# VH-VL binders against q9umr5, part 415

Target 1, 268 residues: q9umr5
Amino acid sequence: SYKPVIVVHGLFDSSYSFRHLLEYINETHPGTVVTVLDLFDGRESLRPLWEQVQGFREAVVPIMAKAPQGVHLICYSQGGLVCRALLSVMDDHNVDSFISLSSPQMGQYGDTDYLKWLFPTSMRSNLYRICYSPWGQEFSICNYWHDPHHDDLYLNASSFLALINGERDHPNATVWRKNFLRVGHLVLIGGPDDGVITPWQSSFFGFYDANETVLEMEEQLVYLRDSFGLKTLLARGAIVRCPMAGISHTAWHSNRTLYETCIEPWLS

## First folded at step 21 (VH-VL)

Design kh3 (framework fv_nofazinlimab)
Fold by ESMFold2-Fast, scan of step 21:
Structure kh3 (fold): chain C 268 residues (1-268), chain A 122 residues (1-122), chain B 112 residues (1-112)
Amino acid sequence: as target 1 above (268 residues)
Amino acid sequence: QVQLVQSGAEVKKPGSSVKVSCKASGDTFSSYAISWVRQAPGQGLEYLGYIIPIFGAANYNEKFKGRVTITADKSTSTAYMELSSLRSEDTAVYYCARVDFDEYGSYGMDVWGQGTMVTVSS
Amino acid sequence: DVVMTQSPLSLPVTLGQPASISCRSSQSLVWRDGNTYLNWFQQRPGQSPRRLIYKVSDRDSGVPDRFSGSGSGTDFTLKISRVEAEDVGVYYCMQGTHWPRTFGQGTKLEIK
């Protein structure tokens, strides 16, 4: 009776990370078929995001086909960007709730407490040189690196995020928007104590301006232009914002209070 | 100023593995990538793959995927290319080359190692 | 994979005369940033390759003015205005725009 749930993991992650989430879903919605996609695990999560989108698309098509009543997506961290693109490139997706679990929807800029190895403090201001090159764009992390001090380079070089956010024109933009707008609910989850996603408001489509002042979703050009449907979704009452303090990046999928407050209500 | 120094020539039997090193003398890996290219005797250049040491991650040409592994040790500024299940047709000079992420947007292969001859024979 | 095709493959030239090498790609080498990542390398006998040209027409430091690169999209040319004895070797074009990176077959420049 409950719609199936498809889970997409994040950077350097695997299906094992979601054992608590599966337990919570089984307790509150017994009989729910939950599929945690076991693709692009560990180092493979650094593959270009468009390659990951293709692989995950192939995996979700048969699941969606078997569920005429619809499915739910729970997409964690980098996985939220994969799911954004899936919803845009799939002409016939039947996703009801898209639950974005601390995902850098407007991009990443800055050090992370957990992943300092990838975002070293000494290289944060210079990472744009690597990321905004053909070489850098062959890694997922550079596909959503969004340096607010080099926005022109981001717009010209980003092969993924700038395109799916409609920040740069694309021939498929109109179709991508139409497809994305088929989603029933966009549930955005994140918080100030995440420690990895920088700024944390990126999970809610907020982001830094050139002075590193955070501008919220409604101040973003992508929202004001309705480039991929955020303004339309908000007007429909289809966007849910669920911020929660006190949760670190690796705890979003294993906190019971977070699950009960932000996820459980959307798993009909 | 930056120089890439490779390990010495190797003779290997079919089915074995070889690991070639490439040490950067005057720089750290934080600002560039290391590419690996091979050249069979009397033949042209063939691209194997590259690593961006700061990410700890490599991309491999699909032709060699499953047999080639590229790694880097940032503490010693050394990159490694390991090729397994060696065949006679893997006999070649193996080069490492730097991809510099400079302000000019040249994006590299401007500095090359001296090459390492790998001979696969019984 | 992007196929890089060079012509001629063998280029005998008289000292002091000009030489020209063509390179064609199976698809456009213009990257999304508007730049074209086409490189030219020289390999002298027994030596590692040396980059001469990057981004179609920019010369590396120390490369003589007699070497020039030109072209756009899929068609590129390396010209040597006046060939010198030290120019003997094999010349390769290489694209950096698409994965995997690919080289032309090489053009062997020889003094006749």
Scores: ipSAE 0.839, ipTM 0.925, lowest interface PAE 0.7, mean pLDDT 91

Design kh30 (framework fv_nofazinlimab)
Fold by ESMFold2-Fast, scan of step 21:
Structure kh30 (fold): chain C 268 residues (1-268), chain A 122 residues (1-122), chain B 112 residues (1-112)
Amino acid sequence: as target 1 above (268 residues)
Amino acid sequence: QVQLVQSGAEVKKPGSSVKVSCKASGGTFSSYAISWVRQAPGQGLEYLGYIIPVFGAANYNEKFKGRVTITADKSTSTAYMELSSLRSEDTAVYYCARVDFDEYGSYGMDVWGQGTMVTVSS
Amino acid sequence: DVVMTQSPLSLPVTLGQPASISCRSSQSLVWRDGNTYLNWFQQRPGQSPRRLIYKVSDRDSGVPDRFSGSGSGTDFTLKISRVEAEDVGVYYCMQGTHWPRTFGQGTKLEIK
């Protein structure tokens, strides 16, 4: 039988967004138990990411316990960061495929179509003032705001992303790395037409340098230092990169071609 | 300089709800957070929660979760605090106060509203 | 929750004499950015609180230099070098580092 699939949604999202994904899985892998977690929906998705990690952890423990053969995670947008942390903090996770669906793995820095709906005017260059404060860090979007022009503030103020990426030291870093490395496959999905994740290469662990030139994963210090295991996973053949053009941010979970190309092969 | 002006005093019955407004003038409303603090007669200050208007999202002290809702209308530069299921112990002066993100972050509440007396009695 | 403890709670002072208020936090108030989010507020009778000091020792605009703040980690002090009649009121320390934000109980300063 197929391993159960656990789905973690993104910012301002809910389980309803995954209706098409569930239909695709049912068609290609009939009998798969798919659980879309209805936690931190809508505006509650703005709660601090560590709070979300704790809540999702409590929800996934019984699912993993009932599936000794393993489970798969499909984690969309901000949800991909929640899943990154879950894999690190859980000493006993049995995740086979972690499918990261257009998630800002190295952070977000940009005025996108989505953020323009949130803000009346562009705030990219000034959002660091809010985000790198105790008040800002009590909201999820600031937990992964990564201003490349204020990297010192990001490193010092980020309560979540800088820690989970090993960009800032943490007492649990060695255990987090050991736990993350238990994952069977890290499947990275994203593309240039996303329109929200900026830079889109953040979904593949690429990011802006101080001149806003994108450096790919292999040029990042977190990869070179193997801070949480990316270099080890790549050497093991466990990282899958699946970029696709022509897909907007809200369509990653509802595009059949994307599903067949990037997701279906990793659902055993 | 920023000024915060609150709505007038309210007298409410137990079980009802109250909505207090806090209108900001001067400065850029989206560049700061608005905190809500209350003070019962003869007592100290108690933190209810705050909103960052640019995110349209608020955090609430656990003591008040389920009863307090903080919102903001950026077009009118006005923040609101609504408290439901009112009890006599909710009788207090309710203050709004600004957290400005000057430099690389704020240290706390530099401008305060004049306060709104909410009396809960039957 | 972080508990903020002030002492004394009642402070009678003779005009022109110095006054000192202590504030202790149950946890360090140093945030991960290296800054300490400790504030001092004055509340005169019938008025809204007014911030006097932020970041332990920085004075807000218009606050007389007779007010000074000091301290680190968990122990903080507000000092008035020469108390004036207008200083009557309740003084509160407040931490902004941890959620939820919390205040001390207040210190009532009165002229003898």
Scores: ipSAE 0.838, ipTM 0.923, lowest interface PAE 0.7, mean pLDDT 91

Design kh31 (framework fv_nofazinlimab)
Fold by ESMFold2-Fast, scan of step 21:
Structure kh31 (fold): chain C 268 residues (1-268), chain A 122 residues (1-122), chain B 112 residues (1-112)
Amino acid sequence: as target 1 above (268 residues)
Amino acid sequence: QVQLVQSGAEVKKPGSSVKVSCKASGGTFSSYAISWVRQAPGQGLEYLGYIIPLFGAANYNEKFKGRVTITADKSTSTAYMELSSLRSEDTAVYYCARVDFDEYGSYGMDVWGQGTMVTVSS
Amino acid sequence: DVVMTQSPLSLPVTLGQPASISCRSSQSLVWRDGNTYLNWFQQRPGQSPRRLIYKVSDRDSGVPDRFSGSGSGTDFTLKISRVEAEDVGVYYCMQGTHWPRTFGQGTKLEIK
């Protein structure tokens, strides 16, 4: 039988968005138990990410306990960051495949048509003022805002992303790394036509330098220092990169070709 | 300079709701947050919550969670605080105050509205 | 919640003399960025509060230099070097570091 699948949604989203994904899984892996978590839906997705991690942790514990053979995670957009933290804070997770659907793994820096009503184009360069404050850090969006022109502020003020990426020291860093390294496969999915995740290479642990030139994962200090295990996972053959052009941000969970190419092979 | 102007005094019955407005003039409304603070007669200051209009999202003090709702209308540069299920102990002056995200990192309530007296009596 | 404790709660002072107000927090107010978000507010009778000091010791624009703030960690002080008649009112410390934001009880400064 197939391992259970746990799905974690993204910003301003809910379980309803995954109806096509569930159809695809049922067609290719009939009998798979799929749980789409209905926590932090809609505006509640703006709650601080550590609060969301705690809530999702409580929901996944009984699912993992019922599946001694292991589970798979499919985590979309902001949900991919929640799943990153779950894998680090859970001393006993049994996740085989962690499938990250267009998640800003190194952070977000950019205006998008998807969020234009929230982020006027001129705000990109000034959002660091709000985000790197105690007030801003009480909202999920600011927890992964990564301004490459104010990297010192990001490192000092980020309550979430800088810590789980090991870009800033934390007392639990060694344990978080050990826990994350238990994952069987890290499947990274994203693409240039996403239109929301900026830079799109953030989904593959690439990101802007101070000149807004994208440096890929292997050039990141996070990777070079092996801060939470990316270099170890890559050497182990556990990282899968699946870029695909032609897919917009809201279509990653509803594109059949994407599913067959990037997701289906990892749902043993 | 930014100025905050609040709606006028209200007299309400127990069990009703009150909605206080806070209109901002000057500056860019989406570049700061609006906090709500109350002060009962002869008492100190008590923090209710705040909204970041840019995100359209608010955080509430647990003491008022379920009764307070803070919203913002960017088109009119106006923030609102609605308090439901009013009790006599909700009688207070309600203030809105700006949280500026300036170059100095002050992150405090530097500009305040004039206050709105809400009296709850039968 | 972080408890903010002020002393004294009543402060009678003679015009021209110095005044000092203490504020203590139940836990450290140092945020992860190394800054301490301790503010001091003045409320004159019948008026809205006015922020005097932010980040322990930085004065807001237009605040006279006779007002000064100091302290670290959990212990903070607001000093007025030479009290003037216009200083009558209630003074509050407020922490911005932790959720929820909390105020001290207030110190009523009165002229003797």
Scores: ipSAE 0.843, ipTM 0.926, lowest interface PAE 0.7, mean pLDDT 92

Design kh32 (framework fv_nofazinlimab)
Fold by ESMFold2-Fast, scan of step 21:
Structure kh32 (fold): chain C 268 residues (1-268), chain A 122 residues (1-122), chain B 112 residues (1-112)
Amino acid sequence: as target 1 above (268 residues)
Amino acid sequence: QVQLVQSGAEVKKPGSSVKVSCKASGGTFSSYAISWVRQAPGQGLEYLGYIIPMFGAANYNEKFKGRVTITADKSTSTAYMELSSLRSEDTAVYYCARVDFDEYGSYGMDVWGQGTMVTVSS
Amino acid sequence: DVVMTQSPLSLPVTLGQPASISCRSSQSLVWRDGNTYLNWFQQRPGQSPRRLIYKVSDRDSGVPDRFSGSGSGTDFTLKISRVEAEDVGVYYCMQGTHWPRTFGQGTKLEIK
C-alpha cells in the first residue's frame, strides 16, 4: 500500500490550492492518505519561519508515528523551506520522498508578477535594509531574502535560510545534517516560467553570484563543503532534478503533465 | 522630515473597542515601520506591536495577541491600532512611533506621535 | 521576555553636576549582525518620549553632546556630563534586539 502524503502550502496559501493535486494522487495511487496541513494560512504565512516550523512539526509528528513504513512530503514554494527545516530539526522523521515544488531553496532576489505589492520593482535593491534588521527578520519573506549584492548582510542577519543551508554556523548544525540525511529522496521541481521564484534555479539550489550570474548547485559553497548533506545525497543517488518549462508559480500543484512526470514516480 | 499626528482622546466603556489613528506626513510611508507603545498613568512604557506597511503585515506582543490589531492605509499614509475587549487596566496614553530603515542602522522609534489618551471607565 | 532593569529609579541631581543611569538586560542584546540595539529615551513631563541614543552610544540628530551612552552585552550606562534644567524627566532604556521589544522601568531625574 501507499505511504501517506503530507502537503505543506506556500506564501498566502491554503489547502484549497491543492484540490487538483489530491485528485491526481487519488487517480494514480488510490487509497493514499493525503493530509494538507491547515496551518499558517493566508497572512499567517508571513509569521517567522522558525515559528511555522514548530507548528508544522507538532502537526506532522502524529502522522509520521502512525506510518511506520514512512511518509512523503510535498512542499510548495515557501513551504519547501519549512520542510527543509523540519527534516533537520526532527531527530525521528521517517520521510521517504521530500518533493519540493518550486521552492526558493537558496533564497529569493527579485521582483515578481505575483508578489509585486510585497516586492515592488522600485524597492528590490533597497529591500535589504528592511529585511536584514531585527524587525524584518520577524517576517517569513525576509527569512529567505538573499540579496547577492549584500551577501555579507544576508550571512550575518538571516535568522533562517543562512542557518538551515549551513552558510552560517549553528550549534545544532551537525545534528541537523544527520537528520536531513535520513531522507530517502530529495525531489526538486521548478522551471524558467515560474514568474515568482527569482532566480528560478533557486528551486534547484542554484543562485546568483555578485554579478547576478546564476551558479548551479555543484558550484555553491554549501554543496562543495557538504554543509547540510547535498553532496552526500547526490552521491547516494538521492537527489532528483525535474525542471519543466511552461508552468507559472500558481500552477505547479494543478498541472497533470508535471504531476505525472515529476511527482507520481516518487509516491510509492 | 517625518511627523506623526494621532487622533484625539477617547472615553470607552469596559468590553468595547477603540481604534486610534496615526497619520504620517513627510518621507515615504512604505519605507519605515510604525510601532505602538502605551503608558498607563504614572507608569512606564509597554510595547504593543508594529506594522511594516510595505508588507501589509503586523506583529503583536503576545500579551495583547487576540485583542490588538494594527493596520495601515498606504493611500492616506495612516496606521491604526485597534484594541478590543477593553478593561480599566487598558487606560493609558497610546503612542505611535516610526522605525526607520536608514543608512545608520538606527532601527528604533526616532519619531513619535503626540499620544492619544484612552480612558476605560464604567 | 527580556527584562530591562534600571538603577536608580529616582535620581535627584544638583544643576551643573553629572548624572549617571544604569541599565541591565536579562540576556545579551548583541544581535547576530554584531550590533547591539540598545536605545535611550527621554520623556519630559507631559511630552512624548524622545530618542537620545541608539546602538548603545550613537546620538540622534539634535541631541546635545553632554549626553553619552556606553556599555556592552547586558550592562549599559547613560551619562549626562552637566545636568541642565531642561533635562528633568524620566529616562528609559529599551532593547530592540529581541521580540518583544521591552523597556526599563524608567529613571526619574529631578533637580534637588
Scores: ipSAE 0.817, ipTM 0.918, lowest interface PAE 0.8, mean pLDDT 91

Design kh33 (framework fv_nofazinlimab)
Fold by ESMFold2-Fast, scan of step 21:
Structure kh33 (fold): chain C 268 residues (1-268), chain A 122 residues (1-122), chain B 112 residues (1-112)
Amino acid sequence: as target 1 above (268 residues)
Amino acid sequence: QVQLVQSGAEVKKPGSSVKVSCKASGGTFSSYAISWVRQAPGQGLEYLGYIIPILGAANYNEKFKGRVTITADKSTSTAYMELSSLRSEDTAVYYCARVDFDEYGSYGMDVWGQGTMVTVSS
Amino acid sequence: DVVMTQSPLSLPVTLGQPASISCRSSQSLVWRDGNTYLNWFQQRPGQSPRRLIYKVSDRDSGVPDRFSGSGSGTDFTLKISRVEAEDVGVYYCMQGTHWPRTFGQGTKLEIK
């Protein structure tokens, strides 16, 4: 009777990371069919995001087709960007709640302890040279790298994020907006102690300006122009903001209080 | 200025694997990509793949995907290309080359290693 | 894959005379940033390739000014204004815009 739940993982991740989330759902909504998609696991999560969107699209179609009352998406970290694109490219999705767990919705600009594990020397100010090239754009991390000091390069070179956010024109923009607006609820989750997503407000569509001052969602041109429907969704009462302090990046899918507060209410 | 120095020639049997190294000296290893290109005797250049060491991320030409693995060790500034399930058609000189992410947007292999001859014969 | 076609494949030239090599791509090499990532390489006998030109017309440091590149979209030319004996070798065009990166088949420049 509960709508099925589809889970999309993040960078260097797999289905095993969600074992606690599955336990919580089973406890509060017994009988829910939960599918954690085992695609683009581990190093394959570095594949270009549009390639990942295509693969996840093929996997979710039969699940959605079997659930005429709708489905819920829970999308973690980088997976939240995959789900953003899925909702735009699918002209027949039946997603009720899209739950975004600490995803860099406006992009990433920062060297954190997690990123330093990937590259031990801080290169935040110089990553734009790599990412905004044909070579860099062949990897998922660079698809959402958003250097606020080189916004012109981000707009011209980003093959993914600038397009799905409507920051750069695309022939499919009107259709993508129409499709995205079919979502029932956009549930945004994140917090100041994440330690990876930088700025953490990116999970709520906030981001740095050229002086590295964070501007919140309502101050973004993307919101003001209603490029893919954020302003329309907010006016409809469809956007839920659920910030929580004290949660590190790898703990969003395994914290019971977070689940009860931010996720459980949106699973029907 | 950057130099790339490759490991020595190899003679391999069909079905075996070969692992070629490419050590960078000078420059910042993490600020560029390393491409791998091969050239069969008397033939043209063929692109195998590349790695961006700072991201730990590699891409492979689909023709070689499943047989080629490119890795990098940032602590020694060394890139490696391993090719498995070797066939006689894999006999070639294998080159590593740097793709520099400079302010000019030059990209496209400005510094090359000396080449490593890999011979596959029974 | 993007096919790169060079012409001629064999280019005998007299010392001091100009030489031109054509390169055509099966699709546009203009990337989304407006730049065209077309490169030219020289390979002298027994040596590794050396890049001469990047982004259609920009010359690498140390490359003599007698080498020039031109073109747009899908049609490109490498020109040597006055051929010298040291220019003997095989010349390759290469595109960096599309995955996978691809090379032309090569043009062998010989002194006649």
Scores: ipSAE 0.835, ipTM 0.921, lowest interface PAE 0.7, mean pLDDT 91

